# Miniprotein binders against q56419: the designs that were tried, part 274

Target 1, 326 residues: q56419
Amino acid sequence: MEGRTLEEVQEEVFKRHGVLVPKKELEDLAKALEEAGLLLTEKVEARLKEEEEKLKRERPMRLAGLSYPEGEREARAFLEAFRASYPGEGEEARVLLMPHLEPSRVPEVYGAALAALEKTPPPERIYLVGVAHRPLKEKAAALPVPFQTPFGPALPDLPALQALDALLPFELFNTPLAFREEHSLELPLFFLKGRFPEARVLPLLVARRSPELGEALKVVLRDFPGLLVLAVDLSHVGPRFGDTPLTRTLAEEARRRDLGFLERLAEGEPEAALAFLGANPTRIDGVEVVASLLPLLRERKGKVLAHRLDLEAPTLSAVGAGTLVL
Short names: E, the ipSAE of ESMFold2; O, the ipSAE of OpenDDE; V2, 0.75 times the mean of E and O plus 0.25 times the DockQ between their complexes.

## First folded at step 22 (miniprotein)

Design x_10 (at its last look DockQ between E and O 0.03; V2 from the best seeds 0.00; counts 0 for: pae O 4.6 > 1.5, placed apart)
Fold by OpenDDE base, look of step 22:
Structure x_10 (fold): chain B 326 residues (1-326), chain A 104 residues (1-104)
Amino acid sequence: as target 1 above (326 residues)
Amino acid sequence: SMEEKIRELAEKLAKLAEELGELAGDGSDPDEIKEKLEEFIRVFLELYELDREKDNPEADYWLQMVIELVWEFMDAFREGNVEDAVELLMYIAEAAERLAEALD
């Protein structure tokens, strides 16, 4: 996260709780936390180091039994139910944009992704590009270890990952801890591994737009062909994200931006899609991913298969999700 | 029960997060903040190490949210981003309260 100012924190507290915390109190807390943080660092670092060492071997499931079933049989039934939730037919994908939102919130959107995957020949490898919801040391990162799924481990394509690393101006294998809890990879990977059990995976995270990543991937894809998957959500609106509670007007604006973004991508105009969003006032999640992958998205025409703006009732907030095939 | 234990820990975690926020206004001794933060982390780790029951999707969601937010909080501390850490404490308190409510 870009460091928020104390004023932004104050505003958020006010929006959420209706309480205005004085700036001075926030400053005093910040100072006290800074001083205490130095003391807590040793314990935190020791635990983080242990977790990092585990991630050198494999990335375990974190959302098994929460977002999807842990058992393979139940997981297959889960896939079938999600596919059934989308009444349409898919199209062959060379590039798939799909959500990473909690599957139960947008089942038909994941169903649309599954429909597209049914029409897609099994790839040798999947380039899975997610959103880093945690800070990365570099603009992008990869974790070159097996990712556990109910369908068995998703194995990394080490040769392709190494080829990508060699073309980047930064170390690709950075910030392993960012992958530990990252749902933007885990949730899409469940569906992808279930459909393509033999595919190798390149699990990639983007924190900031990296034109270098798109150019490097364009080269790597020549020697290492595969399916490109953008695991991104769309608009994030409401109190959880710093807005007022969801209104009809706010929902209409979120939908307008989501669909306007997706349709321009479907026309093969990713730069126009980014330009359409401007300052991104509805906080479309996938902007940095799309901005990084421009060379791979240009001139590719496709189709929007599904879209939903899903209400999270407890917070009166909403998140947009979509499925796009290119 | 495991559910009761998770609820108790969630309630305690929420309270600790709130108390940390309250200590901001009182010119509190850094040592007091340290002790409270240490207790907060201990409670979290205890919660984190418990086996998750899979029969309450709402509770599971909020538990996951608490875990994610606390890890972000720890990262913010590691990076020296105090502003983010303060903000995250508020989200942790809310998420922990929601977790406790989901288990009532």
Scores: ipSAE 0.020, ipTM 0.384, lowest interface PAE 4.6, mean pLDDT 85
Fold by ESMFold2, look of step 22:
Structure x_10 (fold): chain B 326 residues (1-326), chain A 104 residues (1-104)
Amino acid sequence: as target 1 above (326 residues)
Amino acid sequence: SMEEKIRELAEKLAKLAEELGELAGDGSDPDEIKEKLEEFIRVFLELYELDREKDNPEADYWLQMVIELVWEFMDAFREGNVEDAVELLMYIAEAAERLAEALD
């Protein structure tokens, strides 16, 4: 039996979560879909095929003029403003955890990442590991092409990417469209490329935990040393994420989970960090990244440089961001 | 069980997302599109209000992707971007299928 009508489900959801999808909005959406007409799916498919062909050559900027400036001079000034928002000193990073949340929401957290990069010798390459926000065909993926930035193209490390692919029991390069709009790579890359203009990049996405990825990366890093960057956000709480509206209690729990997770990582205890989260009640982003990369995180001690739980007031939701050096 | 309910809702959501994309591409009856959309939202909201799967990190991953994709779908529509909304239906169908598979 179906159980509840749309109206009944909406009433219950509104009472518990404070969200509503108005009937008028659904009527307008249905009309818009109908009016788009017979060729809508073909038009979307054609656009995706064209963009996939472009992604075989390069990954263009999608957030220039939105999240960061498009021009190189303005982009450098932008970096300096972000560094200035964190007045502290960094430490050398062999592994850097940094956010991928919109930079203007957590400027000092990105500033802390820049402070760490100031203390870090320029690497030959950066292993940039983000979180897939679109489905991947496998547990992880890469896109072995230049990623455009205001500072010039971030060139792929093709030998290291090919070595990684050869060690994995799945195809690494088979979901190029997932990279098309992936901000978890683009936003951190802006900051990394601005500080390390000569470094090549391994742009990686994790969807689901893969012990094989971590073991393979451990081997590849031995032969192709570089900086490992975990480009992940922390707690996701509130109605946008399936939660009740944000309260002081929920925010305090999110902060406690974020900091406890980061501190255990800083102690070189990534399994304990994951165990601390249990069922991950505040939906810390990137747990799949940490779970994949355990061999690279064990026994590496470091420091939490910054943390913020950032409120998105219109949705009564919040997202945590942090900077950790190991 | 809760796991079986999540799996069944995810399978239904995936099918509805596919059918809604097909209806938009076929020039279907406006009442049929409206009814399918209402059922899609009803099923999503039932899934949205359920407790997260406690014993399956893969299912948790896909459930969160489904939730965020559906809200992104609504945002695309609110901004007048129907083409992006149709693209998002394709991703929702894929993520919902992966959620159902993770609970097999």
Scores: ipSAE 0.786, ipTM 0.900, lowest interface PAE 0.9, mean pLDDT 90
ESMFold2 (binder alone), look of step 22: mean pLDDT 84; pTM 0.840

Design x_11 (at its last look DockQ between E and O 0.60; V2 from the best seeds 0.65)
Fold by ESMFold2, look of step 22:
Structure x_11 (fold): chain B 326 residues (1-326), chain A 104 residues (1-104)
Amino acid sequence: as target 1 above (326 residues)
Amino acid sequence: SMEEKIRELAEKLAKLAQELAKLAGEGVDPDELKKKLEEFIRVFLELYELDREKDNPEADYWLQMTIELVWELMDAFREGNVQDAVELLMYIAESAERLAEALD
């Protein structure tokens, strides 16, 4: 490799990207690992096996008390506060794109999603499609179990999930552990379950684009109609994501990429939306989901209800979030 | 080439993550762990500063996941969550391996 020492690499990366991992911190981390004692790795592996078995039965809340209230009454008040943060009106959605970013960071974007749900007849089921933040064994996955929420369990639509699995060239129920901490499902589900308490759910994750998933979902949605939700974030810019520190120019580019992407989707032109991003220089999160679901997005016109590029001042980074109704 | 360099760094990062996950809790002294962790961070920062040259959505996905997992790892250590840190090392190894595979 290049002959640079850690100190040399850190200096160059700090100049360009503003990130640093001090050697004292690495020393403290190594000591913490040693002080955790023998069998740490075996304990982790045992915990993972135990949690994987539990996930075959139910998916518990992981973010209650952190991102939303644990109690049902407080959770309903929280939901209404978010709706109030968006003073506009929604539109009926057959497809809803909404974020999975921490809700307190983009309250009006979640509020816009709630406004859309107000105009949407209660569906029998919700196809909730998030983005895998842990490796999947395949391009996509599902977990056919109840997901706990403060509003009660979101029950899986087992017949629809089984029909989907049967149409795919890979096993759909392939990576239960990937769902354990997956906020791209849990955060949107809080809002969806709160507004549609009787709807069953198909909790789906996309890792990498799968045209087969989109074709299969088109068939399944015909037989098992419901609301399709793309639970995705938009641009990821700044040092946390491999960029230089956020500047006004980078932020303006991210906003233009976000809005251009959403606007092309709203025109029913998902291929044009992907082409507009090219190599995806601002790392829009939803690209793999959109690329998977092309058959469900073509010729479906709609409206962008909200957008925010939210600043992470401590990391000099930003993440975009939007609400789109088709 | 730039993609060959990214591929080689990803393979090295995956190996280092695997080794760190294995060494955690096996009675190695902190100086040995510190040395391995320093090399892991050095390789990560080398990878982190590089831009991909070709439109390859699969590689983009795994690179982004790897970067975000490493920052989660640092957060876990700073918060004292050493069990989560070992788990994240296991995920980083998988993600970096998939990145290298996507660049074959």
Scores: ipSAE 0.800, ipTM 0.909, lowest interface PAE 0.9, mean pLDDT 90
Fold by OpenDDE base, look of step 22:
Structure x_11 (fold): chain B 326 residues (1-326), chain A 104 residues (1-104)
Amino acid sequence: as target 1 above (326 residues)
Amino acid sequence: SMEEKIRELAEKLAKLAQELAKLAGEGVDPDELKKKLEEFIRVFLELYELDREKDNPEADYWLQMTIELVWELMDAFREGNVQDAVELLMYIAESAERLAEALD
């Protein structure tokens, strides 16, 4: 691309991928960066340090008023509406796989999760395992502080977190800044806290597969029983994720892989689910989480309650979401 | 090799991301910032368009992370969220460095 203008590059990308990065967006980017240039790097660093110090005390809501209501009354109505979007009945969950995608994109999938939670006795604690969308220093991490929700703070189970840390070959309490805006924990937690207000939470993030995490959790769960929640999305296809624009063929392949993955998990065969994906060409989000939790998923039979492949029209991309009970 | 090309582009992308993050913080010449941004986008697009073999899961992970972070950066710019943009540049730099390391 040496010697080509930005316009020439854009035209080439458009020709190849059918997607124009609008010139306006690049101009807006340049303008935004110009405006950002008014912020002293030292101020950004100082702010990050301050934010990190705050995260030692609590994790504030980031998506309140955006993805879900901030007020408790409105939040309860939100939960009820999402539950109503799923016409079926749930089943008791010992393990719940649910999405972390923007709720408005897949309401019935979240509704299915709520249906399952209705049939689940209130757990003492919830092991909430999300996906890191920021780099972690280790393969997995935890943040042992209260997470704010419209229903009050979700309190950490410190004894269980400490027990887990003691069994891991790495420091569990790493990369606190990765939790600050992590939606893979915040969005599922809204639904979980709304249903189980008294449950303590272990907020966990997985970046890369850690067999040690699954083995450690298996031991911890014996002494600290609770509900295991995998907050994961499924296929990520289209330009936003490195593909050409969504086609019928690509969508069918994404659905095939999503359902094939979920069904094998429902049969209690997590290794078969991973093997079915191979190199994971449709980029199922939860693959590293499932790979980490194999000891907890083996021989557990369950049911797929919902699935959707949701189109993001502006980028001609799509994300798969599903709800599975084990 | 394709892997070597990806590594080189990742290293270059990481450097550009770091430079952009720094420039954004120092109140630099808008023209210089624009040039660096254009270069960043060109390097990214070149990386993005490469036909990838999926034989290195670690590299694939960091490549995907880098791509997703760049799209988030574009969203942040569209929204006028400058603070998030600088943070995202830092994460892009880290992710691209990890990608390069995975291909060494």
Scores: ipSAE 0.522, ipTM 0.815, lowest interface PAE 1.2, mean pLDDT 88
ESMFold2 (binder alone), look of step 22: mean pLDDT 82; pTM 0.823

Design x_12 (at its last look DockQ between E and O 0.78; V2 from the best seeds 0.70)
Fold by ESMFold2, look of step 22:
Structure x_12 (fold): chain B 326 residues (1-326), chain A 104 residues (1-104)
Amino acid sequence: as target 1 above (326 residues)
Amino acid sequence: SMEEKIRELAEKLAKLAQELAELAGDGSDPDELKKKLEEFIRVFIELYELDREKDNPEANYWLQMTIELVWEFMDAFREGDVEDAVELLMYIAEAAERLAEALD
């Protein structure tokens, strides 16, 4: 690859990985960046500073009208349609694993989560643990503000968040901007708030595994009981994720890894679930969350309610999603 | 070593991402921006082709984030979101720098 032109590298990589960026697209991007004018980066930095200040007061809906309806009536109908996508009954969840993938791509997986929530007594609070898709200053973070939803604001449980912060060896409230676009909280929260409109929320992000987070949450959950939700996706395979183009063999491996992981979690064996993944060859998204939360997952038996490996033809990639109750 | 090559490419990618963000803010000539973008994509592809670290979860975390951010950067441009593309360059620079640090 050293000394090769971009065209040479792209031709070789496309054969193996399906990744191609036409030179004309790069020319168009360069021209667009220039035509946006002087001070573009200063404008971006100013906007980010303004957004960060707003996030100290509330976290607005970012996906209303895109991933779910903005209006409450339409949002209610949306929930019911998703519930209808999953035949059968759920089970009470003390811990719920659910996806954060675009809902329209995995409707029955979200429907299974709704079925579980139907059997779950309304909690006083929800520990909503997502995956950071932007860099965090620490291994984990929280944002102690209302999160807007079509069903009204999801209010933070400030005493529980403060107790959690006090038990950690790092500042929990460390990266407000990482929450600005974080769909791993917003998408699951839509479903959770729709079913539990009175519950307060602890909106948490995990970046890298933190044993300290799990130990602290075990203490906080004892004093502030609630529903623990792992808002995670499963396998990520294909060129979008650093893999070869999806094949039937790669898809079957991804399904096997997803189901084996979920089934071991359902047996109350989170360490075995992590060991089953080894080096995590299909890049299961939830691994850092599970590794952080081991004390909360041990010895909790449950059931896998749904799974889908969702294929994305334009990127020759796929993402797994599942619903697990413990 | 493989780790050494990944670290080298990650450092270069981080620098290129930062330089692109600075050039966009400085009103650079489109031909200069195009050259830098081509180099950025070439370095990304070279990093993309290397084997993943088997025994380093932290490096794998940052590598995965870097890859996804670069895809997001290309999507932002295709959607006409130039300001978002610049923002993503800032995140790419941080993620790639963290990847290099995880391999130190």
Scores: ipSAE 0.768, ipTM 0.899, lowest interface PAE 1.0, mean pLDDT 88
Fold by OpenDDE base, look of step 22:
Structure x_12 (fold): chain B 326 residues (1-326), chain A 104 residues (1-104)
Amino acid sequence: as target 1 above (326 residues)
Amino acid sequence: SMEEKIRELAEKLAKLAQELAELAGDGSDPDELKKKLEEFIRVFIELYELDREKDNPEANYWLQMTIELVWEFMDAFREGDVEDAVELLMYIAEAAERLAEALD
C-alpha cells in the first residue's frame, strides 16, 4: 500500500468490504484531535489515574441513560418490557448463559434470560463472568468493589473473591481500568440486580482461557454456593470483525455454529462444543469463557431458550446472541 | 511468511498508535496528525485484509482484539469523543504489541 492515497485505499476497502471509511469522519477526527490536542495526553493520563483511584471504591454506571434507564422506576418498566418480549416460560437455572450485546438489538434473548431468572430461587451470590474487550494483564481479572445500578449498588462478595484469589496462580485483582467501561458485566448486571436485589456479585472478566479459573471456582462454589452467569455473545461476522459484508451463506454459517455450540452445551458436553467450533471462524465471543469453566459445565444438561443473529446495518455485520439454562 | 507479515504490520501499527496518542496530547501540527492518521489507517487496512492464521489461537485472539479496538476508535471519532479515542489508541498499541509477541 506504499504510495496509495487515502482515497485510493478507501475505494479499495469499499470495493472489497462494502464499507466506506468515511473520509469526512477522518477529517472531523483529525480536526477534533487538533482542537483537543494541546492538553490531551497529560489530561488523559491524569484522568486515567484518577479513574483508577475511583475504581478502588466503586464502579459507576457508564451506560445508564444510553442502553438502559438511569431511574429505578423507568428501569423496572424496562425490565418488564424485555420480559414481555419473550413469549415463553423459563426454567430454573444453576448456570445461565446470556448475552451482553446492546439490549435493544436482542430484546427477546434478554427476555428469555429474565424468564429463566423468574424460575430461579434467589441466590446468595452471583458469579458473573464476562468477556474482556480490553487487554488484561492476566488471563482473568476481578474488581472487588460495588457496581452501581439503577436498583442500587451490586455489592461484591469479598470472602468468596478472596477465596478465589487464594486458589489462582496469578493475582486476580488486576487491570481495574478494564472494568471501567466493560459492557459485558454492566449490561447483564442490570438484569440480574433488577431480579435479585439482595444477591452479592463476583464480577469476573476472562481474556484468555484459564483452566485454573474453572478448577478454582469449582472449589469456591462448594463453600460459597451461587448462580453462575456466563455473560457472552456468540458469532461476530462481517466487516466490523474482518469479514466481507454479511451474506446469506455467512449468516447461515454463523447460526449453525451458534446453535451447534449452544446445543452441545445444553447436552452437558462443553468439550464437544469447543471442538465443534475448531478454529472458531465465526468468532464466537464466549469461547474463552467456556474453555475456562469446563469443570463447571460438564455433565450439566439444560435448554436453549433463545437465539438471534442481529444485523448491524451500518457496517453490514452481525452478532449472535443466545440464552441457555443449565 | 504470512506470520512474519502480520507481525511486521502489528509492530508498525503499535508504533503508529503510540505516536498518534502522543501527537494528540502535545497539540501537534494538524497536518502531521492527519498524515500519521492516514498512515495508521493504511497499515490497519493492510493488516485487516490479510488471511487469519488458523494455527495460532493466541495470535488470532490479539488480531481480533486489535481489529475491534480500531473499529471502536473509529466510532469514537464519529461521536467526537476525543478522550476516548486517545485511550483507545493506547489499547490498540497494547493489543498490536501482544499480537506481534504472539508471532515471535
Scores: ipSAE 0.569, ipTM 0.832, lowest interface PAE 1.0, mean pLDDT 88
ESMFold2 (binder alone), look of step 22: mean pLDDT 84; pTM 0.844

Design x_13 (at its last read DockQ between E and O 0.86; V2 from the best seeds 0.79)
Fold by OpenDDE base, last read:
Structure x_13 (fold): chain B 326 residues (1-326), chain A 104 residues (1-104)
Amino acid sequence: as target 1 above (326 residues)
Amino acid sequence: DMEEKIRELAEELAKLAEELAELAGDGSDPDELKEKLEEFIRVFLELYELDREKDNPEADYWLQMTIELVWEFMDAFREGNVEDAVELLMYIAEAAERLAEALD
């Protein structure tokens, strides 16, 4: 089979997805890689090794000065502005589903989360369950170190983390490097730490559904009560995710799936929420998290506070975000 | 067989990602690096354009991870974050390998 040329493949992808990778960009990339020098890979490997050693002690901020302010005073003003972007009142949360998307894209959704947190008594600990956007060695992972924030370090609840690890059939403390750049924990944690400065945190990542995780957490929560936070986004549609450019039909389907998912969760029927998605054709980000946490979501009734499907114009793609209290 | 084609492309993509990460470190001939990068993008685009079958959830997961990581790689590069781009190649290699394994 005579392999298609790069140009032929580019043309086909452009026709189908409206995306073109220009040859010039590839040339510029090759040149940049060349200019970066002969030891770039060795440098990167050395950096990763150093960063892995640092992660034994703490997880530094990666998005400070980019997604949120580094300074505490400015960070507090940032929280207030995001809260102001949501005109409604929140409800007390035992479980909070909130986004991890870039905050500036969905300010009112984060504002709704802050509104819910205002009505929530300060927890002793927060179970922060994010989505792994890097490969994990196991279905889920935790990082048992302080996470830096503008409000000071979020300290881990080591006893609760150890109790969780003891109940899992796999090593919970795996793949520390996956946490280094993971925004699904860092961004929500900014808001959570700002609201609950004294709460300890269990930073958890889910790659693939683990029923064992939900059962283990259900046991741990009895001895170590706290706020459960699902830091998940919703639909991912458009060329960035393998679809055609966003259309009215695609956007309507994404919204339908997002809201249908959230509404069923709000009714205390997480299995029905998963069944409603089926093969998840709009790629709801939080499905593996929800599937892992079924025992904790059953019979909990709540309310959808906010939802947005946000357009990324440069890629004609969109990401859904929502806030749900249970 | 579509699954076999995806597996083959995933294996090739993983190999190319590893080779690119290595070449970026060896101060290789700019022409060789360019050719390898073009090949990497070609293989990715061939994988990207395939219709996704939802019959293997594990494969679907790793395919999605691979696609998202390649987009992040391209973004990092456009932003001038070359070290991050090389790091992302390592993750692409891993995700593509896991995709191939899910189809074995």
Scores: ipSAE 0.725, ipTM 0.887, lowest interface PAE 0.8, mean pLDDT 90
Fold by ESMFold2, fold request of step 23:
Structure x_13 (fold): chain B 326 residues (1-326), chain A 104 residues (1-104)
Amino acid sequence: as target 1 above (326 residues)
Amino acid sequence: DMEEKIRELAEELAKLAEELAELAGDGSDPDELKEKLEEFIRVFLELYELDREKDNPEADYWLQMTIELVWEFMDAFREGNVEDAVELLMYIAEAAERLAEALD
């Protein structure tokens, strides 16, 4: 292919998207790679192998001191501050949709989730379904180990996880490294463990839609009842995600798509919610989770408690977050 | 036609990410690393500039992951985290390969 030069394509990308990758940064990166020395990649591969083995025993906190406090007392105060950010009352949830976006960016949305949990009887277990931000070997995965939190370890529900694994056409415990940095589990778990300290957890990730996962979970939930949590974000718009810079028009479209999606879910019509999005032009990442879990969402009516499209000026981008109870 | 262009760029990006990871480990001089990095970014920006494939949810998934991983790779470098940057090249290679496979 006789492609454009770097300068040519950079000029067009800057005009259309406002994104620039200066050649000086590329020079600096090349020097940094060289200065890191021989065997850099071998060192990285060895470290990843070590981390993978550790993840077969436990999943440590990675966001303590960054997204939430490490100490238990401070963590409880933090939790209460988030609840106070949502002045309303929640409703009992059999299914809870909540975000995994950085909590400080959408405090009232997490507060609404806490309000719902206040009205929810303590479950024996929580099916926590996040979104994989690293490649999975299969369409979905789980990690059957304790996840550390400031409130103590969130223990896995091993019998329920084993039952789920047995029903799937692929090995459920398939990509431990994908859990190492996965904030879509760690951030919601902080709130869930803080409210339900005795509940066991099924930490699940969806990469691509899996109807088999939804059918299997429907069977497992019959024998192992619990709270189903969809830990998903909504629209992703702006240059960080491949769009032009965020405009008021794009932001309004993202809000419309988010709310239309959530309201159709609240009506017990998950297929209509997916159809409403069409080709998903604002990149709601909850789509793959909802598409996987259709049997668990049909005819389950509820209410949207909160929504925010969080604008980030430095990246000219935005991410939507919502709280829905079913 | 759009699918074929995306597939070709994804294949190129995957190979460039693999080659960068190998060069980072073998003691290559900065000029060789810079040249490969410039080509990697050029191919990424070509892919980034294309409109999303609307009729293929699997390709959409891998494309979005690829875009986000490349920005995360640049962020890791800007924060001085060279080992994380190399790790991200490995994920980029896999995501881009999966994107190409989804487009046949």
Scores: ipSAE 0.818, ipTM 0.915, lowest interface PAE 0.8, mean pLDDT 91
ESMFold2, look of step 22: ipSAE 0.808; ipTM 0.907
ESMFold2 (binder alone), look of step 22: mean pLDDT 80; pTM 0.795
OpenDDE base, look of step 22: ipSAE 0.650; ipTM 0.862
ESMFold2, fold request of step 23: ipSAE 0.790, 0.806; ipTM 0.903, 0.911
ESMFold2 (binder alone), fold request of step 23: mean pLDDT 81, 81, 81; pTM 0.811, 0.805, 0.807
OpenDDE base, fold request of step 23: ipSAE 0.707, 0.710, 0.722; ipTM 0.881, 0.882, 0.886
ESMFold2, last read: ipSAE 0.806, 0.806, 0.806; ipTM 0.911, 0.909, 0.910
ESMFold2 (binder alone), last read: mean pLDDT 81, 81, 81; pTM 0.810, 0.811, 0.810
OpenDDE base, last read: ipSAE 0.710, 0.722; ipTM 0.882, 0.886

